VHH binders against Uncharacterized protein YOR385W. Designs and how they scored, part 31

Target 1, 290 residues: Uncharacterized protein YOR385W, of Saccharomyces cerevisiae (q08909)
Amino acid sequence: MRGFSGQPLSDDDNYRIEKTQRNTIPERLHFSRERNMPIASIFGTRGYFVFSSEQSYDKFKQTNFNISTLDADGVGVPLFHIVQSYNVIGKITRSSPDFYIYKYVLQGVQDPPLYSDCKVICQDKVFRLCKILYCEIYAHQGFFETKYDFFYPSKTQPVKKYQIIKQSNMRDLYSTLDGMRFRWHVKFYSDHFRLMFLDEDRLNYSNSNQKERQKPDQGKSKAPDFVIGHYTRTFSDILPRSTSKCSNLIIGEHSKPDSLGITTVPDLTQEFACQGALIHYLLHIERERK
Short names: E, the ipSAE of ESMFold2; O, the ipSAE of OpenDDE; V2, 0.75 times the mean of E and O plus 0.25 times the DockQ between their complexes.

## First folded at step 17 (VHH; framework vhh_3k1k_2)

Design u3 (from u1 with S52Y; at its last look DockQ between E and O 0.01; V2 from the best seeds 0.00; counts 0 for: pae E 20.0 > 2, placed apart)
Fold by OpenDDE, look of step 17:
Formats: sequence, C-alpha cells, structure tokens
Structure u3 (fold): chain B 290 residues (1-290), chain A 120 residues (1-120)
Amino acid sequence: as target 1 above (290 residues)
Amino acid sequence: QVQLVESGGALVQPGGSLRLSCAASGRTFSSYAMRWYRQAPGKEREWVAYIYRSGDTTVYEDSVKGRFTISRDDARNTVYLQMNSLKPEDTAVYYCAAHEYGFLDDYEYWGQGTQVTVSS
C-alpha cells in the first residue's frame, strides 16, 4: 500500500487509474483494468476516431483502413467516430446537435440488427460491421456556463442522456452520469485532463470553491482524488501519414484484460469515451480559434 | 454521390403557405438525414429544419417552429418543407441537404436551392 506520499507522481503514475474496492466508491467504479483508447484523425475525413485499444489502432493502421479481415472482437475497427455537425455553421437554435458520435458495431451476420439505423459498412461470411448514430451532443451556451447534453437515440427506451457542464471561467468539465458526478480536471496550462469521481465530500468542496478561497484547513487530509480516467494529448504518429494519433483516453474499466476490440467495451467506458471525444474536439476548436 | 433538386420556391404574400420539395437521386434515400437551410440576401446560410433517417425525429429552428414542417417520403426519395404563415423574414434561397456517413466518411450533399420570396 504505497502511501500517497506527497511525492510528485512519476509520469507513469500520472496516468494511472485508481483501482479500489472502497465501500464509499460505487461498485461500478471498482475497476480491474484501464483501457487505453487512442483518438486519431484520418486525412481527408472529418472529425476524430476513437479506438478501443492501442492494438486496435495499430491494426487499423497496418491494414491501411481495410476492414475486410474482421475478427470476432473487432480489433482494428474504430469504436467511435465523432464529427461536428454541419448545423454548427449558422446555428441559431439550441435544437440541433452540435456533434454526432457514430459507433461501429460488429455483429454476426446471422444476428438480428442491434440498432434500427444500422448502416452496413461491410459484411463477410461471419460478421457484419455497421455504423450507427450512437450519440448526439447538444451544446447550450449560457452566460456563465455551457451545457453539453449527450443523447443516445439508439439505446433502448428510456433514452439515456447525461450532461456535461463547463463553466465559462474554468476549463474543468463536470458531468453527471447515472446519478454519479464526475469532474474532468485540467490544469490551466495543461491539456491533460483527469477524470475524477466526486464523492459527497468532494462535491461540497467544489461548490465551496466558487465562494471564498477558504484557506484549505491545513488539517483535514483531503482524501486523494479518485481518478478514474485521463485524457492526454499526444504527439501525432508519423506513419502512416494518413492517420494521426492526436490523443489518448485512459479509462478505468471492469473487464477482462484481453478485451481489446469494439465488441467488449463496457457501457460506462463508452460513455466516458464519448465525453473524452468531446473534450478532444472542444480543445481542437479552441486551438483553431487562437 | 447523391444529387438533390429543390423545387417549390415562389413568390408569396405574407401569411401565405408554400411547400418545398427536395428530390434525391439514388436508391439510398432512407440512409440520409435530411435538412433544410436558407440563406437570405447578405446573410449567412442558416439551418431551418432537420429530419432524421427514421422520419420520427424532427427539429426546427426557433424562428420557424410551429410554422414549418419537415417531412420525408422515402418511397419517393423526397423531403418536404411545408411552410405556413410565411413572413418577409423567411425570404431566402432554401437549400436541401442530405447527410450521409460511410465507414470513414461523413458527408453532406447540397442542392442548388430554390428561391422563396415573401412580399406584399
């Protein structure tokens, strides 16, 4: 139990996910592993692609985007494709999505379609690959905050939705998912976001920081932040020139270690990945404006 | 590549009604989300209405809510914009757009537009 001694976390430690079985932490967040999810751009295409693993990304590059050789796990196929809506240009209303997240879905050819709006991308004798509209993101800009509503139209009723809130004066993002609160925390000069679970004690702290910088009462050893994920901007891959890794998501997950493809990504992970994809896109937009 | 052809644009009086049509070429109309845009003189193109592929979901710009209705007929590869209670402010070239996505692609196809003029 290496005590969180105040020593600066090594670079490697900075990207670690806390694995805990603490009773104060929801069971869903008792992770067994971390999933590394590259976010990449492809030359000539819009948006960004989120991969379910580094291995999947690598295979994708190796196959030169050829998905003719599908495996059962869907390694080599992106998990998500996030794009900015064309409606953003000239958007006058809050009623249209700002972003679309497509999901690639691999199924057996004999399986009934999981989604009604499944566009078949490719099919072999065993597998069918579909692309579906998985998530719509609606941005609502307020005076003090911007809200991002995540809407999953393809999911079974009731439609799942959650919200991310970004305050105008802060870079941090707050999300509520299934009653759980999370914070994407980023240092002012950093592009590294840490995804943290906010327990009841920390929720109170975040609300209080809006008011008086009350001097951290020196004495109460604030329980270390429960970090469950990371977003980190990375250097672009040199090869292939057509594909560039832009960032990585690291998400805590309860799954088997051999879960590398798109077929076995837990829902919670997918949700965080959607959030991460949005963060990535928002950062991109911000950079382009500068 | 899908071709879109708008029709139905006309000169109408304020308070009048007009129905625009957009016919899409090809056999995969059902795979497209369809949108209407408009561009007034000297203004930027603005989004007006959106209908999802299933046809069950429609979204409207606030200024046209309650007045405009977007619908689609997949059998005819056509999307419609019923415009009621037209105002001079609705004067614009109206464009139809089809949203398509492939494996790595996400495209929007545009028509040439049809002129709608609302004037007394």
Scores: ipSAE 0.550, ipTM 0.798, lowest interface PAE 0.7, mean pLDDT 85
Fold by ESMFold2, look of step 17:
Structure u3 (fold): chain B 290 residues (1-290), chain A 120 residues (1-120)
Amino acid sequence: as target 1 above (290 residues)
Amino acid sequence: QVQLVESGGALVQPGGSLRLSCAASGRTFSSYAMRWYRQAPGKEREWVAYIYRSGDTTVYEDSVKGRFTISRDDARNTVYLQMNSLKPEDTAVYYCAAHEYGFLDDYEYWGQGTQVTVSS
């Protein structure tokens, strides 16, 4: 295929997920398709909602949360809801997060509850839709960087966490997830972020040779970074008292083309979606300061 | 680990029918979305049919839509593929698979396959 040259895509190839067969890329990143995840505002609510597909967002616009029949795969409901905390005292004392991410979960009505501290949003005779606290984000402002700690609460397992770092004079964000390093790269004039896997581990040629000067010339060409996702804003008319799409988050994954609902979103895609939701909210906050 | 065993592959004439079975063991079958794939010699593996864990949703590749039917019997831990109006182009090794979401292609569970041959 022509799209698998192994070189970084130019900006003219916007929204393209680079597909590669190179063995240096973790198998978890050998994607076969792209999932488009709209981010939207819903009238009368705070924060932003992430949907598992365009089709899910389109269906949701017809019903909002007044759903009489729940789809078995969770098409037509949000996946995530990100909200900024207003607890000023808790933020100053670090006793509360700066952001909450809630997740919508579909459960069988006849099955035992999996989440004892969830809020039931709606149900029909077969399924119920629950909203649970999924992730807490704590911001730590330093002299040279801001760190965003993502915590995934659990009562029975060690709390999983990872960190996103923004350097004070840069717009790019860096993260490490499951031992893999990533960069959300954005050009100076743009709100288009490209999520890239950073493959900076090359063999140290000087360790295997006696002449140091000869080795550096062989190492000048670096393997290209790999684009695995995108965040891009949409400029659209915002209609009063309506639900409107604000942006799109596009993530590479391995899934069937008809994996449209919340029950079929891979775990790694969900983690990148949480990062993208934070990026969206940070851009919103930045614009409100102007 | 999930173990999958396909059966029912045979030689049939064009226009004939065949039913494939896939028996699963080692895990709760109702926890998995189940798939059928096929692979002709020298070609890439392609999915054929998909059934969600609930059984409420089935999806088919365009070339088999209307001719093939996937179903599941969770009490027997078995998924079936009913193939009608068979054509020579349906000749392939058919594989049953169980898929864990969040993993790349190399993390699916596969059976050993069963041969279907459609020829005069």
Scores: ipSAE 0.000, ipTM 0.107, lowest interface PAE 20.0, mean pLDDT 73
ESMFold2 (binder alone), look of step 17: mean pLDDT 80; pTM 0.817

Design u4 (from u1 with A33H; at its last look DockQ between E and O 0.02; V2 from the best seeds 0.00; counts 0 for: pae E 15.0 > 2, placed apart)
Fold by ESMFold2, look of step 17:
Structure u4 (fold): chain B 290 residues (1-290), chain A 120 residues (1-120)
Amino acid sequence: as target 1 above (290 residues)
Amino acid sequence: QVQLVESGGALVQPGGSLRLSCAASGRTFSSYHMRWYRQAPGKEREWVAYISRSGDTTVYEDSVKGRFTISRDDARNTVYLQMNSLKPEDTAVYYCAAHEYGFLDDYEYWGQGTQVTVSS
């Protein structure tokens, strides 16, 4: 990276997740471990792939979808595939998303299909690997901000949705997910994003006085960071001819350390991974303009 | 949608050169990533070269690196494979393919192939 101090980003101190159980922090964010989720490009395909673990990525490098035997936990296949839509007319008319996120799911071959509109990627005698549409992202460019609407379609449940907001003069992204507010913070001249939980109670205590309406001076408060994830670029595992690791997402979660495959990634981790995948793609688009 | 027609396959002596062309018909040719594959008799089809839709990224299979060059001319809707220092092991039917991703359906479009034979 040019313009950067040259300090290695692979130091363990750079990838720390806050694990303190504060009373003001929702219990869903009381994490037990970090999951490292490589993001990679795959020869002959558009977009980027998110893997559930380093071990899954390492196994995938040897097969590249030419899989004769599927692992029961889904180790060795991607979790997500994010692609940018190139249909400019469809995006202007809102007839297509700006980004799609597909998810890979593992099913027993004897089980009834759970996804009538899935694409079967491969199967063996026991399992089949399917690719489904998981998330649609619509970008709405305003003068002061860009809003990214995430929609998670479902045939059986109400549509889940939330929004990421990027201010035009800043690189930080803000999101609300399940009533919790988050910030992807990046320092100037860095591509290291830190995912933080925002405790709104500190920012809103002056509003408890219903008789007075003033701008909060509490914006100067130095509340401690509650970091729950990271996005970092990777250079140490470069395999340029078939599959190339581009970056890592490191996300706090509740799971066992041996939860390595796609079948055991918690729902909240998956949602943060979708946000991180968008960040990766936005950085790619920015670099391609140069 | 795109339809692809390969041409330029011929009989060539070892050490010779040959240029394959893949002419595309249809709108938005510049929206496709392009690849060359080859299939020798009795063998599986294997990729040979790749060029991104912008032309900024090219990738080659190890056995052809330094000898083969993929390029594209979006004004002529054509992808080329320049093959130098040809060897008998390069004998195969060569196929051009176009890939489009980003919607619910992944689309692959293939040509009919052109025969390359390297023999003394």
Scores: ipSAE 0.000, ipTM 0.125, lowest interface PAE 15.0, mean pLDDT 75
Fold by OpenDDE, look of step 17:
Structure u4 (fold): chain B 290 residues (1-290), chain A 120 residues (1-120)
Amino acid sequence: as target 1 above (290 residues)
Amino acid sequence: QVQLVESGGALVQPGGSLRLSCAASGRTFSSYHMRWYRQAPGKEREWVAYISRSGDTTVYEDSVKGRFTISRDDARNTVYLQMNSLKPEDTAVYYCAAHEYGFLDDYEYWGQGTQVTVSS
């Protein structure tokens, strides 16, 4: 039982998340595992694909997707497909999404559709694979900040909504999800984002640091950041393949270790994955503009 | 491959009205989100209007709000752009676009465009 010594996870420490059962941390964030979620591009396609596991990504590459090779967990098919809306080009109105996140849904052929807008991609005797519009992202550019609204139209009413805020002068992203506050923190010259839960103490600190560049009071042992996830740009696939991994999301999760496919990804994980997908896309856009 | 053919472009006076049509080939018109774009001379192509597959959602560029109306007739595989109160600034080649998604793909099909000229 190696005691999670409260030492701040260095960016180098294998991109681990903190597994805690601290009472000050919401129970939902008491993670049991890390889910590694590759983000990949596919040649000739738009956007990026988020996979539920490395295994799923690998299987996808090997099989070039064949529904007959899918198991009940859906290993080998992407979880998400994020694309930039065509409306972004010449967008003057805030009334259209900037990004769409599609979700792949695997069900038994005899199962009722989980989603009303289920576009059947393929079906065999056992499984039906659907693609649905899972999330719409609306970007609102303000003078000091950009807000990204996440809408989940496919979820049961009320429509789930949360927001990410990016200040113009900072690369960090702040999100509020189900009343919980999170920060995607990134160093100025890094493309590695750490997802952190912001507890009340840290919230106060972040607000104060905007005002007082005051000298980090040396004395108050800042409770180590509760890191619950990572986004890392990893160019693992050097060779121009039809499918190329661009980055990885590592998200803390409370689930069984054998949960590798798309059918058993917790909602919270999916939400963070959507955020990560957006971050990935935004970074891409920034790079292209340079 | 879906072919889109725009029609209805003309020369009109300011304040005039025009109705553009875009006819789509194929049998899956109802699966497409439809959009109108326009490109003025020397300018970038800009989005004008959007209508969802179901037709339940319409969105407009601010400059055309209240003046333009996008609609669709699935039985005729046609999307329309009713343009009222036309201004010289509306002069452009108007393009119809159909959007759909597949397993890995996100497809957008474009028409060849139709010229709308608003001039006194």
Scores: ipSAE 0.502, ipTM 0.770, lowest interface PAE 0.8, mean pLDDT 85
ESMFold2 (binder alone), look of step 17: mean pLDDT 83; pTM 0.843

Design u5 (from r2 with A33W; at its last look DockQ between E and O 0.41; V2 from the best seeds 0.00; counts 0 for: pae E 2.4 > 2)
Fold by OpenDDE, look of step 17:
Structure u5 (fold): chain B 290 residues (1-290), chain A 120 residues (1-120)
Amino acid sequence: as target 1 above (290 residues)
Amino acid sequence: QVQLVESGGALVQPGGSLRLSCAASGRTFSSYWMRWYRQAPGKEREWVAYISRSGDTTVYEDSVKGRFTISRDDARNTVYLQMNSLKPEDTAVYYCAAHEYGFLDDFEYWGQGTQVTVSS
């Protein structure tokens, strides 16, 4: 079992998010920072936990979560908990979720609940922490592709939905969010996914490449891929620990640099994080089958 | 551990109606997402409907949309499945499931099921 000693991708070039002000790029993608979001497993629990920052993850490990240690930003508590449905085994029916993503929500005790279906996990005099069913993922397996539908039941109407498509013969994933198209690109021997925005020019190219194996016209300087995020598997936790970091998401974000907790994560970032969490889980499933 | 007990299953004619009930033991009923499943003979168990803890969200399998209604009564620790316009294809053992999630975990509890037979 030759341990793929995945050389830690040197910090520099491989994890960079392009900060662009290009007019061709939607303003929403004009990022000011990158958010590093660890994905971890916890011993004795199912699924994976997505943290809003490295600092949050570290604090969680140190404190084993204590509400008394939480700040207003919610540093030290996971943002998401993704789990596979208990019924996934043998699911022929397209009607039940394959995955659930729970969201942890920290609010002031006096604040009205942000979500109607908020299960209070813990509460003190200042804060209330609740867990909600945030996202349901429905997998639809076709002959040539698998579609993953993301459904957010807790969001105000109209219910936000988007889809990820994975072709059977490719490891890449394609997603559409709010009319924007994205590609999670991965090299064949890598577990490093790059999240790229697909502009109109690139969309045309991807569609054409499916049809015309035609000769890369040498001349058209393919605009560099606009990379807006990364998923990277980390092999760092070889030893069974109570809490183990499994991977990192790096997502471009328009937010304040000091936004480290769960209370200030932008919606777009959360959506990408949900996608990343799914990717992580799918990779896990794939590995377990081998 | 929560115990779930289904009731209301019967033999009915096509086009008929039934109301299934699932009573949950314990004091934490409001913490559960409740779901109905069914398993027809020789088929896999399939999802039918689910209702959120608050009752604000209900979702149905496509084949039962417009015919089945899931509801809950937290005061009685009971979830219901109103089944109208029943078809032979609805013949199955119907199971109630409670879905609970804690801080770091999630749990699912199942009932023993109740038989629904739709036959002319």
Scores: ipSAE 0.624, ipTM 0.808, lowest interface PAE 0.6, mean pLDDT 86
Fold by ESMFold2, look of step 17:
Structure u5 (fold): chain B 290 residues (1-290), chain A 120 residues (1-120)
Amino acid sequence: as target 1 above (290 residues)
Amino acid sequence: QVQLVESGGALVQPGGSLRLSCAASGRTFSSYWMRWYRQAPGKEREWVAYISRSGDTTVYEDSVKGRFTISRDDARNTVYLQMNSLKPEDTAVYYCAAHEYGFLDDFEYWGQGTQVTVSS
């Protein structure tokens, strides 16, 4: 007999994250739940939109871009809009692509401005929706790897940056965020990326002279086993001239289970969502090459 | 649409100063986030400076902080890069860029660049 059930687990059950209180795992990664963040395309627009929940995406579809009232939690608007920059500057843009990520922010209309430079998109009697330029991604292409630098401009906060590395002959992506190391792992025949925390002590024990990202799929032991998120592609047919869900990001977080809107997405979840949005775009670029 | 034209690039000696200008055509200049980039021969592009729509937020790449100042004059539809204490490693083509966005869209505009050369 199988453990919980006499039936094999569905593919949806494979999108779970690890939940732990172990001291070897940073406390910031002691997640309590998963957040499903749909990524969608919208006809007539550039780029892709990341939503804070399935419910938020479903509500957005019902309004068909026509937002007349704003939900208090920000359900029914996107969280992020990622676009690839134009390649019109030959020398500067031809060496590597780059991307912009905009963020949607909800504020009370009577509250003092949180952002001096937000662009007000719409408002009702209670709330205003603002859009800001949140993150810029700079690609630095070499012979053996491409490095993606995430840059968060802000006058009032320290400039934050981190890097994702993709080796030219590998699909896996490696990142360092706030001193923690991560791997987006994907099997060759799949578009399912698993976001894993890399426990350096465990890896260093197995291979004291090398970091894990060297030849990770050459039949060597793969560690760590601590999965904190997923990127998956949907298999739904795309109708012309419509809004279509393209993929899902599933990210572990500390949050209330009923927090569905943009106002309650934790900062760390947002940073992983930016990484997932880049992955989605890179897969799109790869598919368009064919 | 908007067209951006950089000017002010020149040959200068180390320790010298130079001011670059980027003039924008159009009525919505106050809607643009403005940036300067540079690209040295054989090197990848790098971001140099950023100024917000209002001009209240400026951000600089670490190697130019304290030496370069970005500013904007919305009445003249122009963004400036004041470069002081120039070093040979500042030699590059300098590009300006403008960014604008709405609810579901965005627009990006680039200049053609202006050459700055600092003699070793």
Scores: ipSAE 0.411, ipTM 0.730, lowest interface PAE 2.4, mean pLDDT 78
ESMFold2 (binder alone), look of step 17: mean pLDDT 80; pTM 0.817

Design u6 (from u1 with A33V; at its last look DockQ between E and O 0.03; V2 from the best seeds 0.00; counts 0 for: pae E 15.7 > 2, placed apart)
Fold by ESMFold2, look of step 17:
Structure u6 (fold): chain B 290 residues (1-290), chain A 120 residues (1-120)
Amino acid sequence: as target 1 above (290 residues)
Amino acid sequence: QVQLVESGGALVQPGGSLRLSCAASGRTFSSYVMRWYRQAPGKEREWVAYISRSGDTTVYEDSVKGRFTISRDDARNTVYLQMNSLKPEDTAVYYCAAHEYGFLDDYEYWGQGTQVTVSS
């Protein structure tokens, strides 16, 4: 935790989240708090896990998945698990995704099964913890950019999809989600990404029935950045038979301060967490190529 | 599916060395996280060493740190456990395990084990 004296002016040290109630900002971005979502590796396990809070991560470190009693709010279990697909043939033929994101969900043991493709991780007398396929990510490598299509197929909800675009010569990522435009901005030689909402004046130019050129960040600078989240990476040693924190997401949301478990994470927060999980994995892949 | 076969277990005197091998057959070996476990008579199976897919990260149980070294040779689809400064407490059946995350499930594959006995 940072001390109370002085706010840093550096983008690398600034974890500020905009909390404005102005009419020019979509109501969905009228945040009441910040959620800290650790990203961790679990010993001997592929991919990375996103936790709904520091408290949930700390509890998980004590128990792993060896749980005899499940918390009703889902504190102490992961929210997401992102893995890279190894299906080379399916990726070449575009018949399988490049990444999978699995979600952990709690269900009452008395309730009928809602998911046809789920893995029961554990249960007690009241709750069952299940792992389901939540999101598929397809990468489309172009000469000037890579596009990442996020698909959220669900039997219980309408299919959602959105795209993240990474320009080949830059590390910044741009996303559109529910008609809103966002930028994950990172300085050269930094792994601190700032998630920014791109002003509503860009919303009126989005036309889903027309061809639209992808545009980089426009030159209307000097207005204050509307920062809604952060990705920060920390290197830490892996301890034997332990979970290691690799990075952290800080995301603005509308929720109560005691919303710590997986059952009360707002949908928009979950969508940004999936974007942050991809960023983490892309940084991992980049480092492995060196 | 993947098959794992351990070898190299033997009777050795305290202070001696052994190299265990775990040969894998099947699909892409480089896709697996590899681990060694051991089980002493009448005791629970316990973790010994870990090596990541790339081989860049290795982790060891405290009691073997500095004495055991895990490594992998992806060209031969083999994981090794170099065991130095062996103690009677290291007597166990040693198992290798491969872990792969697949669609909806995490798969774990085990070998049949190789006996290591350290006695004076």
Scores: ipSAE 0.000, ipTM 0.121, lowest interface PAE 15.7, mean pLDDT 75
Fold by OpenDDE, look of step 17:
Structure u6 (fold): chain B 290 residues (1-290), chain A 120 residues (1-120)
Amino acid sequence: as target 1 above (290 residues)
Amino acid sequence: QVQLVESGGALVQPGGSLRLSCAASGRTFSSYVMRWYRQAPGKEREWVAYISRSGDTTVYEDSVKGRFTISRDDARNTVYLQMNSLKPEDTAVYYCAAHEYGFLDDYEYWGQGTQVTVSS
């Protein structure tokens, strides 16, 4: 019984999330673990699938996306499915979603549907798997920036909305969630994005840098970036040929280490995963245009 | 392939009311999430209203909240947009959209639109 010792992603310094208990950092960001979330494509399908864990992705591959064997946690089922709208090819108009993010929801058969738009995908004696439209993303291209509005129609009212802003001259993405500001930072020649929390000190720094190209005063020890997540493009998994891992999200969260399936993913993690999914798709689009 | 046909667009005076209809072809109307969009001249198409498959959930754009009501009649394979207190700013081509999705797939269908003009 070889214990799937999920070898912790080797301490590659490059994928570390800061686990802090600093008082200056919101408690919500005092993470206990990192969730590794593979993003994959499935042959013959549109868009990308975000998995709640590597184990879930592996199970999905092993079962050849047969979801007949559902467990309580929903391991082996994607968390999200992101697709580009069919209308994007002609988007003169801001008014239709550019992207849809579907969520797979596992519930007990006897449980009332959590979402009104729950399309039952499969059901056994114990569990019901539904797919729902979880998020709509509207892209607004401005002269200096592109705004991405995230709209969650399936969430209990009031509908949660947030925005990601990408400046035209930068690859970085800025988001605000629940009053907290975040930055997806990427180096110019990299496809590795770091998700950072922007505290007041960092916000001031970012605002100041826009004004005065002032030479980083050598002396002020730039407070280390509070990194809470990563997006990394990976090209490694072509097998089975029907599914391909394209990237990984690593997101800090408050959860039990054994939380591997779709049933126990924290809301904040889900939101970041949605953002990550968008980033992935945007990168894909950029590559195709080249 | 599902066909959507919008109707009910007209010229109305400010403060007037109009009811748009969108009829869907096929037998699986209940499986569709339905939406209304509009596109004003020179403007981008914008989302207006959403109704869930069950009809239990409706969402509206802020500018139309309290004035517009989206509803559906599954027996008639039709979604409606009741528009009250119409404003000149509501002038647009209104589009109906149906959204369906399976385990690994999704489908989106659009109507051809119906013109709504609000003018004194």
Scores: ipSAE 0.511, ipTM 0.777, lowest interface PAE 0.8, mean pLDDT 85
ESMFold2 (binder alone), look of step 17: mean pLDDT 83; pTM 0.848

